# Miniprotein binders against Mucin-6 (MUC6), part 53

Target 1, 185 residues: Mucin-6 (MUC6), of Homo sapiens (Human) (q6w4x9r395to579)
Amino acid sequence: GHCSLEGGSFVTTFDARPYRFHGTCTYILLQSPQLPEDGALMAVYDKSGVSHSETSLVAVVYLSRQDKIVISQDEVVTNNGEAKWLPYKTRNITVFRQTSTHLQMATSFGLELVVQLRPIFQAYVTVGPQFRGQTRGLCGNFNGDTTDDFTTSMGIAEGTASLFVDSWRAGNCPAALERETDPCS

## First folded at step 23 (miniprotein)

Design dm2 (from cm1 with L19M)
Fold by ESMFold2, last read:
Order: structure tokens, then sequence, then C-alpha cells
Structure dm2 (fold): chain B 185 residues (1-185), chain A 85 residues (1-85)
């Protein structure tokens, strides 16, 4: 399964449902029992321009009982708050420079994250087939059905991206801005 | 010496009611200068609220005590796990 986080706060779910949102928060991208040690993937969005609707991805966080790996737009990689030189390896995770503009986090548990650092900070999440039907978050349910990809953290299917995205907030953030005026959402 | 710790607070109860309290939880975190995530997770077929907090040991411990009081008033069952960083 493939989930993408691209410029302009565009998301395409594991079931290929595209949507856009405008928020400045940390959000849950992916939860699954397939992620060891209560692992979760999170995305951090912030203001990227002068208009209220300009938000963009600024970091991706892998959080578990063992690790807090942060890959940020300043090109610094940390684990548990310590800056790491690449390639960086744990028992089940490797972070390395794929190209001059891309970093990759590869894992032994079927999660792969590719981060484009330039020209625009973007992220691409790939999960193996063992994740099918077992994901939650902004990347959707991975159940082959786009009609319920907007399932909230409470398990309720929503018709709008804004309610769905707001339910997946994981950090301290202000009220949502101008999300429902975007024709792509 | 300054010491940083991380605490996982796992909360069972009505997740909607617990998440409605998240604004106050974030307010406490901002006051104390600790980093916090509050989110819903599925655990053994049921929904729990995770409150993850990290920062200076004394500030995190104060955060946990104040948040525990809020959760007690909601009738929530709370498990707390502390980690040294």
Amino acid sequence: as target 1 above (185 residues)
Amino acid sequence: SMKRIRVWIIVEGDPEKIMEASDKIYEIAEELGVEVFVYIREEDGKLVVVIWVEGDEEKVKEFVERVREILKELGAKVEVEEEEL
C-alpha cells in the first residue's frame, strides 16, 4: 500500500483516495498492530506562507516505545532527541540517504518511508500486504474501499476531509483554518 | 543535573469525553514547558487515549499529577509508564 503527503497539504490514501487539508498540527498518519512497540507514524504541518490556507509538511515522526525518530525539513534526523549521522541503524530500522534530495527509513516490519527534502518537503509511505485492513490515520484504512477512508479516530466514517483530519490531531494546535474552500478536497 | 523523562499515560474510559479534556491537558503542558501528544489508539479491540509527555523530570511529574486529577474526575482508568531518556 502507498500513501503520499505532497505539496499544498495533499494526501493520497493507501486506497488511492486524494484529499487536501489546511492545518497546523501534528497528525496521526498511520497506526497499526503491525507496527512493533506501539508504533505510530505522525506528520507535522505548519504555516508555509502568508495566507491562512498555506500549510505544508515540515516533519515526519516515527514514535514507539523504543524510538522517536524525527525527520524534519531542516534535514536533521534525530532519535529520542539526539541528532544522528546517516546511515543510522537500530535493531529494526535503518535511516539513510537515498539520493542527494531523498532520505529513506527502511524497517524490518513492512513500513518504508521516503522523504523528499528538496525542492519541497514531501513524504511517501509504503506498507506491506500484512497491513491490509489494519491501518488507521490520515493514510486511511487500507481495506480496498475508498468510501470509508475518512474514518475518524473514533471509528466514524465522515464525508468531509476536515472533520476526518481534525479527529486525528495528536498535538496542541489552534482551530482549523480554511479547509473546506479547497476544490480538491 | 537536568534529567529528561518520558511518560506514557494510557487512559481507558469514554474516549470522546477524555479527548474533550485535551484542551486543558495541552494548556498544562504549555504552562510547564513539556512536549505532549494526545491521541486515540486501538488496543485489544477497544479505544484508549494515549497521553505521551516528555521533558524535564520535575515538570513532567507535575504534568502527570495534574492530568491524573482531571482523568480521575472523568472516572477514567489510568496506567502510567515512566521511561528514563
Scores: ipSAE 0.845, ipTM 0.923, lowest interface PAE 0.7, mean pLDDT 88
Fold by ESMFold2, look of step 23:
Structure dm2 (fold): chain B 185 residues (1-185), chain A 85 residues (1-85)
Amino acid sequence: as target 1 above (185 residues)
Amino acid sequence: SMKRIRVWIIVEGDPEKIMEASDKIYEIAEELGVEVFVYIREEDGKLVVVIWVEGDEEKVKEFVERVREILKELGAKVEVEEEEL
């Protein structure tokens, strides 16, 4: 399965469902019982232009009981807050430069993350077949059917990307509304 | 360097009501200057709310005490796991 996070806040799920959203938050990309130590993959989006509707990926976070690996657009890789030289290896995870513009996080548990650093910060998530039907988050449920990929954190299938994406917020985020109610001022 | 700790708070109860409290939880985190994630996870067929917090030991412990009070008022069951970093 392949999930992509590309410029303009475009996402393609493990079941090839494309969507776009506009938000400035940390979101759950992937949860699964196949990730050891309560692992989860998260994406951080921030404002990228003059319009409130222009947002872009600024970091990817792998969080577990043992690790908090952050790959940010500044090309710095940290684990548990400490900068790491590449290649960087733990028992289950190796982070290395794939090319001059791409980093790879490879794991022993079937998760692979490739991050394009330049010219635009983008991410590509690959999971092995053991993940089929066992994923949750912005990358969808990986069940071979696009019709329920917009399943919220509460387990409800939605028809719109915005309700689905908002349910996967994991961080402190400002209100998404452009303006407050304004009765004639 | 000041001692930093990480705490995992695993909350069982009505996930909708617990997530409605997340705004208060984030407000406390901002006041205390600690990093926090609040999200829903499926665990053994049940939905739980995870509150992950990291920061200065004294601030994180105050965060946990204040959040535990909120969760107690909601009738939620709470497991807390602390680790030093």
Scores: ipSAE 0.844, ipTM 0.922, lowest interface PAE 0.6, mean pLDDT 88
Fold by OpenDDE base, last read:
Structure dm2 (fold): chain B 185 residues (1-185), chain A 85 residues (1-85)
Amino acid sequence: as target 1 above (185 residues)
Amino acid sequence: SMKRIRVWIIVEGDPEKIMEASDKIYEIAEELGVEVFVYIREEDGKLVVVIWVEGDEEKVKEFVERVREILKELGAKVEVEEEEL
C-alpha cells in the first residue's frame, strides 16, 4: 500500500482515495498492530501563510514505546531531543539520506517512509501486504475499498474529509477544513 | 538541572468521554510547559486513549498526577510507563 502527502494539503490513501484538507495539528497517519511497540506514524501540519488555506506538512513523527523519530525539513530529532547525524540506526529502524532532497526511513517490519525535503515537504508511506485491512489513520484502512477510507478513530464512517481528519488529531488544534480537489492538480 | 522524562499513559474506558476531557489535559500541559499528545488507539479489539507526555521530570510528574485525578473521576483505568531521556 502507498499513501502520499503532497502539495501541502493533499492526501492519497493506501486505497488510492485522494482528498484535501487544511489543518494545523498533528494527526495519526498510520496505526497498526503490525507496528511494533505500539508504533504510530504521525503528520504535523502548520500554517504556511496568512490564510486558512495556506497549510503545509512540516514534519513526520514516528512514535513508539521505544522510539521517537521526528523528521522535519531541517533536522532529524530522536529520543534525546538532539539532532542526529545520518544515517541514524535503531534496532529495527534506519533513517538515511536517499538523495540530496529525500530522506528515507527504512524498517524491518514492513514500513517504509520517504520524505521529500525540498521544494515542498512531502511524505510517501509504503506498507507491506501484511498491513492489509489492519491500518488506521489518515492513510486509510488499506482494504481495497475507497468508500470506507473516511472511518474515524472511533470506527464511524464520515462523509467529509474534515470530520475524518479531525478524528485523528493528536493535539489541541483547530478543526481541519475540507476541499474536494485532485491532488495532482 | 532537571532531567527529562517521557511518560506513556494508556487509558481504558469510554474513549469519547476521555477525549472530551482532553481540552483540560492540554490546558494542564500548557500550564506546566510539557509536550503532550492525546489520541485514540485500538488494542485487542478495544479502543484506548493514549496520553504521551514529555518534559522536565518534575513537571511531567505533576502533569501525570493531575491527569490521574481527572481520569479517576471518569472511572478510567490507567497504566503508566516512564522512560528517562
Scores: ipSAE 0.833, ipTM 0.929, lowest interface PAE 0.5, mean pLDDT 92
Fold by ESMFold2, fold request of step 24:
Structure dm2 (fold): chain B 185 residues (1-185), chain A 85 residues (1-85)
Amino acid sequence: as target 1 above (185 residues)
Amino acid sequence: SMKRIRVWIIVEGDPEKIMEASDKIYEIAEELGVEVFVYIREEDGKLVVVIWVEGDEEKVKEFVERVREILKELGAKVEVEEEEL
């Protein structure tokens, strides 16, 4: 299963459903019982351009009971607030420079994250088949069907990306629907 | 600031009502200068709200105390787990 976070705040879910949103927040990208120690993958978005609606990915966070790994667009990798030199290993996670422009986080539990640092900060999430039907978040539920990929954190299927994305906020920020339009634009 | 701690607050109750309180929780976090995440997770077939907080020990402990009061008013069951960084 593949989920991508690409320029202009575009997301393609594990079931290949594309959508776009406007948001300046931290969001739950992936939750699953397959992630050890209450692990979750989170995506951080911030304003990126002149218009209010331009937002972009600025960091990816892997959070668990053991780790808070942050990969940010300034090309710094931290774990639990401490900057790390690459390659960086824990018992079940390895972060390394794949190319001059790409970092990779590989794990023993079937999660792989590739981060493009330049020219645009983008992220690509790959999960093994054991995750099928076992995911929640912005990357969808990985059930082979796009019809319910917009399932909120409350388990409600929504018809719009904005309400779905808003439900997955994990930080202090305005709702994504509020950012979608500007009366003066 | 001398000692930094991280606290996980796991909240059982009505997740919609608990998440409605998140704005006040974020206000307390800003006042105290602590980092916080508030989000819904599925745990053992039910939804819980996770409040993750990190910062100066004294400020985090004040945060936890004030947030527990809010959660008590909502009738929520709260489990608190502290770790030293």
Scores: ipSAE 0.831, ipTM 0.917, lowest interface PAE 0.7, mean pLDDT 88
Fold by OpenDDE base, fold request of step 24:
Structure dm2 (fold): chain B 185 residues (1-185), chain A 85 residues (1-85)
Amino acid sequence: as target 1 above (185 residues)
Amino acid sequence: SMKRIRVWIIVEGDPEKIMEASDKIYEIAEELGVEVFVYIREEDGKLVVVIWVEGDEEKVKEFVERVREILKELGAKVEVEEEEL
């Protein structure tokens, strides 16, 4: 399964459903029992301009009982709040520079993250087949059905992206705005 | 240097009610200068609220105590795990 966060405000789920939102919060991208130590992948969005529509992805956070890894445009920060030299290695996770503009987080448990740093901060999440039907968050449920991707954290199917996205907030933030569009258009 | 800790709070109860109280939790976190995440997870087939907090030990401990009081009033069951950083 491939989930993408592109263009600052566009998301494509594991089931290939595209949608758009504008938010300035931290959201759950991926929860799964397949992630060890209660792991979760989160996306941090912030204002990139003056208008409410000027929002962008600014960081990706992997959070578990054992690890906190924050990948931002400028640095990789870990548990102690210090910027780390790459490659950074934990028990199951390695963060390294893939290219001059791309970082990669590789794991032993079937999660891969590629982050484009420049010119636009973008993220690409890949999960193995063992994650099928066992994912929750903004990346959807990876069950091959796009019609139920907007299932909230409470297990309710929503018709709008804004309510769906808001349900997955992990911070104190205003409600998200939506415009369902194809990010490839 | 001041000791830093991470606390993982798992809250069982009505997730909607707990999330409604999250504004207060964030206010406390801001006041104390600690980093916090509050979100819903599915655990063992049920929905729980996770409160993740990190910062200076003294501030985190104060945060936990104040949050416990809020959660107690909501009738929630609370499990707390602490890790040293």
Scores: ipSAE 0.830, ipTM 0.928, lowest interface PAE 0.5, mean pLDDT 92
Fold by OpenDDE base, last read:
Structure dm2 (fold): chain B 185 residues (1-185), chain A 85 residues (1-85)
Amino acid sequence: as target 1 above (185 residues)
Amino acid sequence: SMKRIRVWIIVEGDPEKIMEASDKIYEIAEELGVEVFVYIREEDGKLVVVIWVEGDEEKVKEFVERVREILKELGAKVEVEEEEL
């Protein structure tokens, strides 16, 4: 499954459902029992301008009981809150520079993250087939059905992206705005 | 330098009510200067609220105690795990 966060406010789920939202919070991208130690992948969005529609992805956070990894445009921060030299390696996670503009977080448990640093901060999440039907968050549920991707954190199917996205917040943030558009348009 | 710790709080109860109280949790976190995440997670087929907090040991401990009080009032079951950073 491939989930993408592109163009600052566009998301394509594992089931290939595209949607757009504007929010300035930290959101759960991916939860799964397949992630060890209660792991979760999160996306941090912030204001990129003065209007509510000017939002952008500014960081990706992997959080588990044992690890905290924050990938931002300028740095990779881990448990001690300090920027790390790359490659950074834990017992089951490696963060390294893939290209001049891309970082990669590789794992031993079937999660891969590629982060494009420039010109736009974007993220690409890949999960193995073992994650099918076992994912939750903004990346959807990876069950091959796009119509139920907007299932909230409480298991309720929502018709709007804003309510869906808001349900996956991990911070105290204002409500998100939604617009369903093709991320490639 | 102050010791830094991470606390993982798993809260069982009505997730909606717990999340409604999250504003207070965030206020406490801000007051104490600790980093916090509050989100819903599914565990063993049930919904729980996770409160992740990190910061100076004394501040985090105070945070945990104050949050416990809030959660107690909500009738929630709380499990706490502490890790040294």
Scores: ipSAE 0.833, ipTM 0.928, lowest interface PAE 0.5, mean pLDDT 93
Fold by OpenDDE base, last read:
Structure dm2 (fold): chain B 185 residues (1-185), chain A 85 residues (1-85)
Amino acid sequence: as target 1 above (185 residues)
Amino acid sequence: SMKRIRVWIIVEGDPEKIMEASDKIYEIAEELGVEVFVYIREEDGKLVVVIWVEGDEEKVKEFVERVREILKELGAKVEVEEEEL
């Protein structure tokens, strides 16, 4: 499964459902029992301009009981709050520079994250087949059905992205604004 | 420097009611200067609310106590795990 966060406010789920939202908080991208130690992948969005529609991804956070890894445009920060030089390694996670503009977080448990730093901060989440039907969050449920991707954190199917996204907040967030994506986008 | 700790709070109860109270939790976090995440998670088919908090030990401990009071009023079951950083 491949989930993408592109263009500042566009998301494509594991089931290939595209949608757009505008929010300025931290949201759950991925929860799964396949992630060890109650792991979760989160996305941090912030204002990129003066209008409500000017929002962008500014960081990705992997959070578990044992680890906190924050990948931002400028640095990788871990448990002690110190910016780390790459490659950074834990027991089952490695963060390294893939290219001049891309970072990668590789794991031993079937999660891969690629982050494009420039010119636009973007993220690409890949999960193994063992995650099928076992994912929750903004990346959807990875069950091959796009119609139920907007299932809230409480298990309610929503018809709009705003309520769906808001349900996955991990901070004190205002309601997200939604806009349908162009099939060519 | 003051010791830093991380606390993982698992809250069992009505997730909707707990999340409604999250504003107060965030206010406390802001007041005390601690980092906090509050989100819903599924655990063994059950919905729980996770409160993740990190900061100076004294501040985090105060945060936990104040949050416990809020959660107690909601009738929630609270489990707390602490890790030294």
Scores: ipSAE 0.838, ipTM 0.930, lowest interface PAE 0.5, mean pLDDT 93

Design dm2 (from cm1 with L19M)
Fold by ESMFold2, last read:
Structure dm2 (fold): chain B 185 residues (1-185), chain A 85 residues (1-85)
Amino acid sequence: as target 1 above (185 residues)
Amino acid sequence: SMKRIRVWIIVEGDPEKIMEASDKIYEIAEELGVEVFVYIREEDGKLVVVIWVEGDEEKVKEFVERVREILKELGAKVEVEEEEL
């Protein structure tokens, strides 16, 4: 499964459902029982222009009982608040520079994250087949059906991206903003 | 001599009511200068609310005690796990 976070706050779910949202918050991107140690992947969005509705991805966080790995726009990788030189390896995670503009986090548990650092900070999430039907968050539920990819943190299918994204907030922030003419919302 | 700790507070109860209290939880975090995430997770077919907090040991412990009182008044069941960083 493939989920992408691209410029202008565009998201494509594991089931290939595209949407866009506007918000300045940390959101749950991926939860699954397949992630060890209560792991979750989070996406951090911040203002990218003068309009309240102009937001973009500024960091991706992998959080578990053992790790808090942050890959951010400043191109510094931290674990538990400490900067790490690349390649950086734990028991089950390796973070390395894939190319001059891309970093990769590879894991032994079927999660792969590729972060484009330049020209625009973007993220690409790949999960193995063991994740089918077992994901939650902004990347959707990976069940082969796009009609319920907007399932909220309460387990309720919504018809709009704004309500769905708002339910996945993990920080102190206002509800996601949405343009009326956004084709994905 | 400044010690940082991380605490996971796992909360069982009505997740909608617990998340409605998150504004108060975030206010306490800002007052104490601690980093916090509040979000819903599924455990064994049930929804729980996770409150993850990190910062100075004294401030995090005060955060936990004040948040525990809020959660007790909501009738929520709470599991707390602390670790040194």
Scores: ipSAE 0.842, ipTM 0.921, lowest interface PAE 0.7, mean pLDDT 88
Fold by ESMFold2, fold request of step 24:
Structure dm2 (fold): chain B 185 residues (1-185), chain A 85 residues (1-85)
Amino acid sequence: as target 1 above (185 residues)
Amino acid sequence: SMKRIRVWIIVEGDPEKIMEASDKIYEIAEELGVEVFVYIREEDGKLVVVIWVEGDEEKVKEFVERVREILKELGAKVEVEEEEL
């Protein structure tokens, strides 16, 4: 399965459902029992232009009981807060420079992350077939059905990307829905 | 050197009510200067809320105690796992 995070906050799910959102937060991109040690992949978005509606990916975080690997737009890779020179290897993860503009995080557990550093910070997530039907987050549920890819963190299928994305917030940030419900907005 | 720790707070209960309390949890984190994530995870077929916090040992321990009080009022079952960084 393939999930992409591309410029302008465009996402394409494992089931190939495209959507766009406007948010400045850390979001759960991927959860699965196939990720060891309570692993999760997170995406960090921030404002990218003059308008508050322009947001872009600024970092990807892999978090588990062992690791907090951060790959950020400043091209620094950290694990548990310490900067690492590439190639960087743990027991089950290797981070290395794939090309002059791309980094890769390869794992022994069927997750691959490719990060384009330039000209625009983008991310591409690949998971093996063992993940089918066993994913949660912004990349969808990987069950072959695009109609329920907007499943919230509570397990509820939503009709709008904004409600779906808001449910996957993992950090302190205003909900996108707050802007829609504020009569002064 | 000042000790930095990471704590995983695993919360069983009504995830909607617990996530509603996240604003107060984030306020405490800002007051104490600790980094926090609050999110829902599925574990063994059930939804739990994870509160991940990292920072200065004394501040993180105060964060945990104050968050435990909030979660107790919600009737939640709380498991706390600490690790040194």
Scores: ipSAE 0.841, ipTM 0.922, lowest interface PAE 0.6, mean pLDDT 88
Fold by OpenDDE base, fold request of step 24:
Structure dm2 (fold): chain B 185 residues (1-185), chain A 85 residues (1-85)
Amino acid sequence: as target 1 above (185 residues)
Amino acid sequence: SMKRIRVWIIVEGDPEKIMEASDKIYEIAEELGVEVFVYIREEDGKLVVVIWVEGDEEKVKEFVERVREILKELGAKVEVEEEEL
């Protein structure tokens, strides 16, 4: 499954459902029992302009019982709050430079993350087939059905992206705003 | 320097009510200068609220104590796990 966070406010789920939202919070991208140590992948969005519609991805956070990894445009921060030299290695996670503009987080448990640092901060999440039907969050449920991707954290199907996204918030932030999706984006 | 710790608070109860109280939790976190995430998770077919907190040991412990009081008023069951950083 491939999930993408592009263009500052666009998301494509593992089931290839595109949607757009404007939020300025931290959201759960991916939860799964397939992630060890109660792992979760999160996305941090912030305001990039004066308008409420001017929002952008500013960081990706991986949290588990043992690890905290924050990938931002400027640095990679881990458990001790210090920026790390790359490559950074833990027991089952490696963060390294893929290209001059891209970082990669590789794992031993079927999660891959590619982060484009410039010119736009974007993220690409790949999960193995073992994650099918076992994912939750903004990246959807990876079951091959796009119509149920907007299932909230409480297991309720929502018709709007804003309510769906808000249900996956992990911070104290304003409610997300929904915009119409551009099928060409 | 003061020891840094990470605490996972697993909260069982009405997730909606717990999340409604999250504003107070974030206010406490801000006051104490600790990093916090509050989110819903499914565990063994049940919805729980996870409160992840990290910071100086003394501040985190105070945070946990104050949050426990809030959660107690909500009738929630609380499990706390601590890790040293």
Scores: ipSAE 0.830, ipTM 0.928, lowest interface PAE 0.5, mean pLDDT 92
Fold by OpenDDE base, fold request of step 24:
Structure dm2 (fold): chain B 185 residues (1-185), chain A 85 residues (1-85)
Amino acid sequence: as target 1 above (185 residues)
Amino acid sequence: SMKRIRVWIIVEGDPEKIMEASDKIYEIAEELGVEVFVYIREEDGKLVVVIWVEGDEEKVKEFVERVREILKELGAKVEVEEEEL
């Protein structure tokens, strides 16, 4: 499954459902029992301009019992608040420079994260087949059905992205704004 | 220097009611200067609320105690795990 966070406000789920939102919070991208130690992947969005519609991804966070790995737009990688030199390796996670513009977080448990640093800070999440039907968050449920991707954190299927996205917030944030996204865009 | 700690608070109960109280939790976190995440997770077919908090030990401990009081009033079951950073 491939989930993408692109263009500052666009998300494509594991089931390939595209949507758009404007938020300035930390959101759960991915939860799964397949992630060890209660792991979760999160996305941090912030204002990129003066308008409420000017929002962008500014960091990606992997949170587990042992780690809090943050990859920020300024290319700083931290774990538990401490800056780390690349390549950085933990027990089952490696963060390294993939290209001049891309960082990668590789794991031993079927999660891969690629972060594009420039010109736009973007993220690409890949999960293995073992994650099928066992994912929750903004990246959807990876069950091959796009119609139920907007299932809230409480298990309620929503028809719009705003309520869906808001349900996955992990911080004290205002309500997200949404805009319909054409699958061809 | 004061040590930093991380605490996981796992809350069982009505997730909706617990999340409604999240504003208060965030206020406490802001007051105490600790970093906090509050989110829902599914565990064994049940929805739980996770409160993740990190900061100076003294502040985090105070946070935990104040949050426990809130959660107690909601009739929630609380498990706390602490890690030193």
Scores: ipSAE 0.862, ipTM 0.937, lowest interface PAE 0.5, mean pLDDT 94
Fold by ESMFold2, fold request of step 24:
Structure dm2 (fold): chain B 185 residues (1-185), chain A 85 residues (1-85)
Amino acid sequence: as target 1 above (185 residues)
Amino acid sequence: SMKRIRVWIIVEGDPEKIMEASDKIYEIAEELGVEVFVYIREEDGKLVVVIWVEGDEEKVKEFVERVREILKELGAKVEVEEEEL
């Protein structure tokens, strides 16, 4: 399964459902029992440029009982608050520079994260087939059906991206806001 | 350097009520200068709320005590695990 976080706060779920949101927060991108040590992948969004209504991805965080790996648009990689030289390895995670513009976090548990650092900070999440039907978060539930990908943290299917995204906040932030008019009806 | 700790607070109860309290929890974190995440996780077929906090030991311990009082008022069951960094 593939989930992407691209410019303008654009997301495509594991079930290929695209959506966009505007928010300045940390969000749960992926939870699954397949992630060891209570692992979760989080996405950090902040305001971008001069326009206060535009938001963009500024960091990706992998949090577990063992690690807090942060990959930031400043091109700094930390684990548990300490900056690390690349390649960086733990027992089950390797972070390395894939190209001059891309970093990769590879794992032994079926999660792969590729971060494009330039020209725009973007992230691409790949999970193995063992994750099917066992994911939660902004990347959706990976059940092969796009109609329930907007399942909230409470397990409620929502019809709008903003309510769905809002439910996955992991930090203090204003609620996600869609524009007054939606051209897709 | 100052001693820093990390605490995981695992909260069982009505997740909607607990998440409604998150605004106050974030206010306490900002006041004390500690980093916090508050989110829902599924555990053994039920929903729990995770409150992850990290920072200066004395500030984190104060955070935990104040948050525990809020959670007690909600009737929530609380498990606390402390780690030194």
Scores: ipSAE 0.846, ipTM 0.924, lowest interface PAE 0.7, mean pLDDT 88

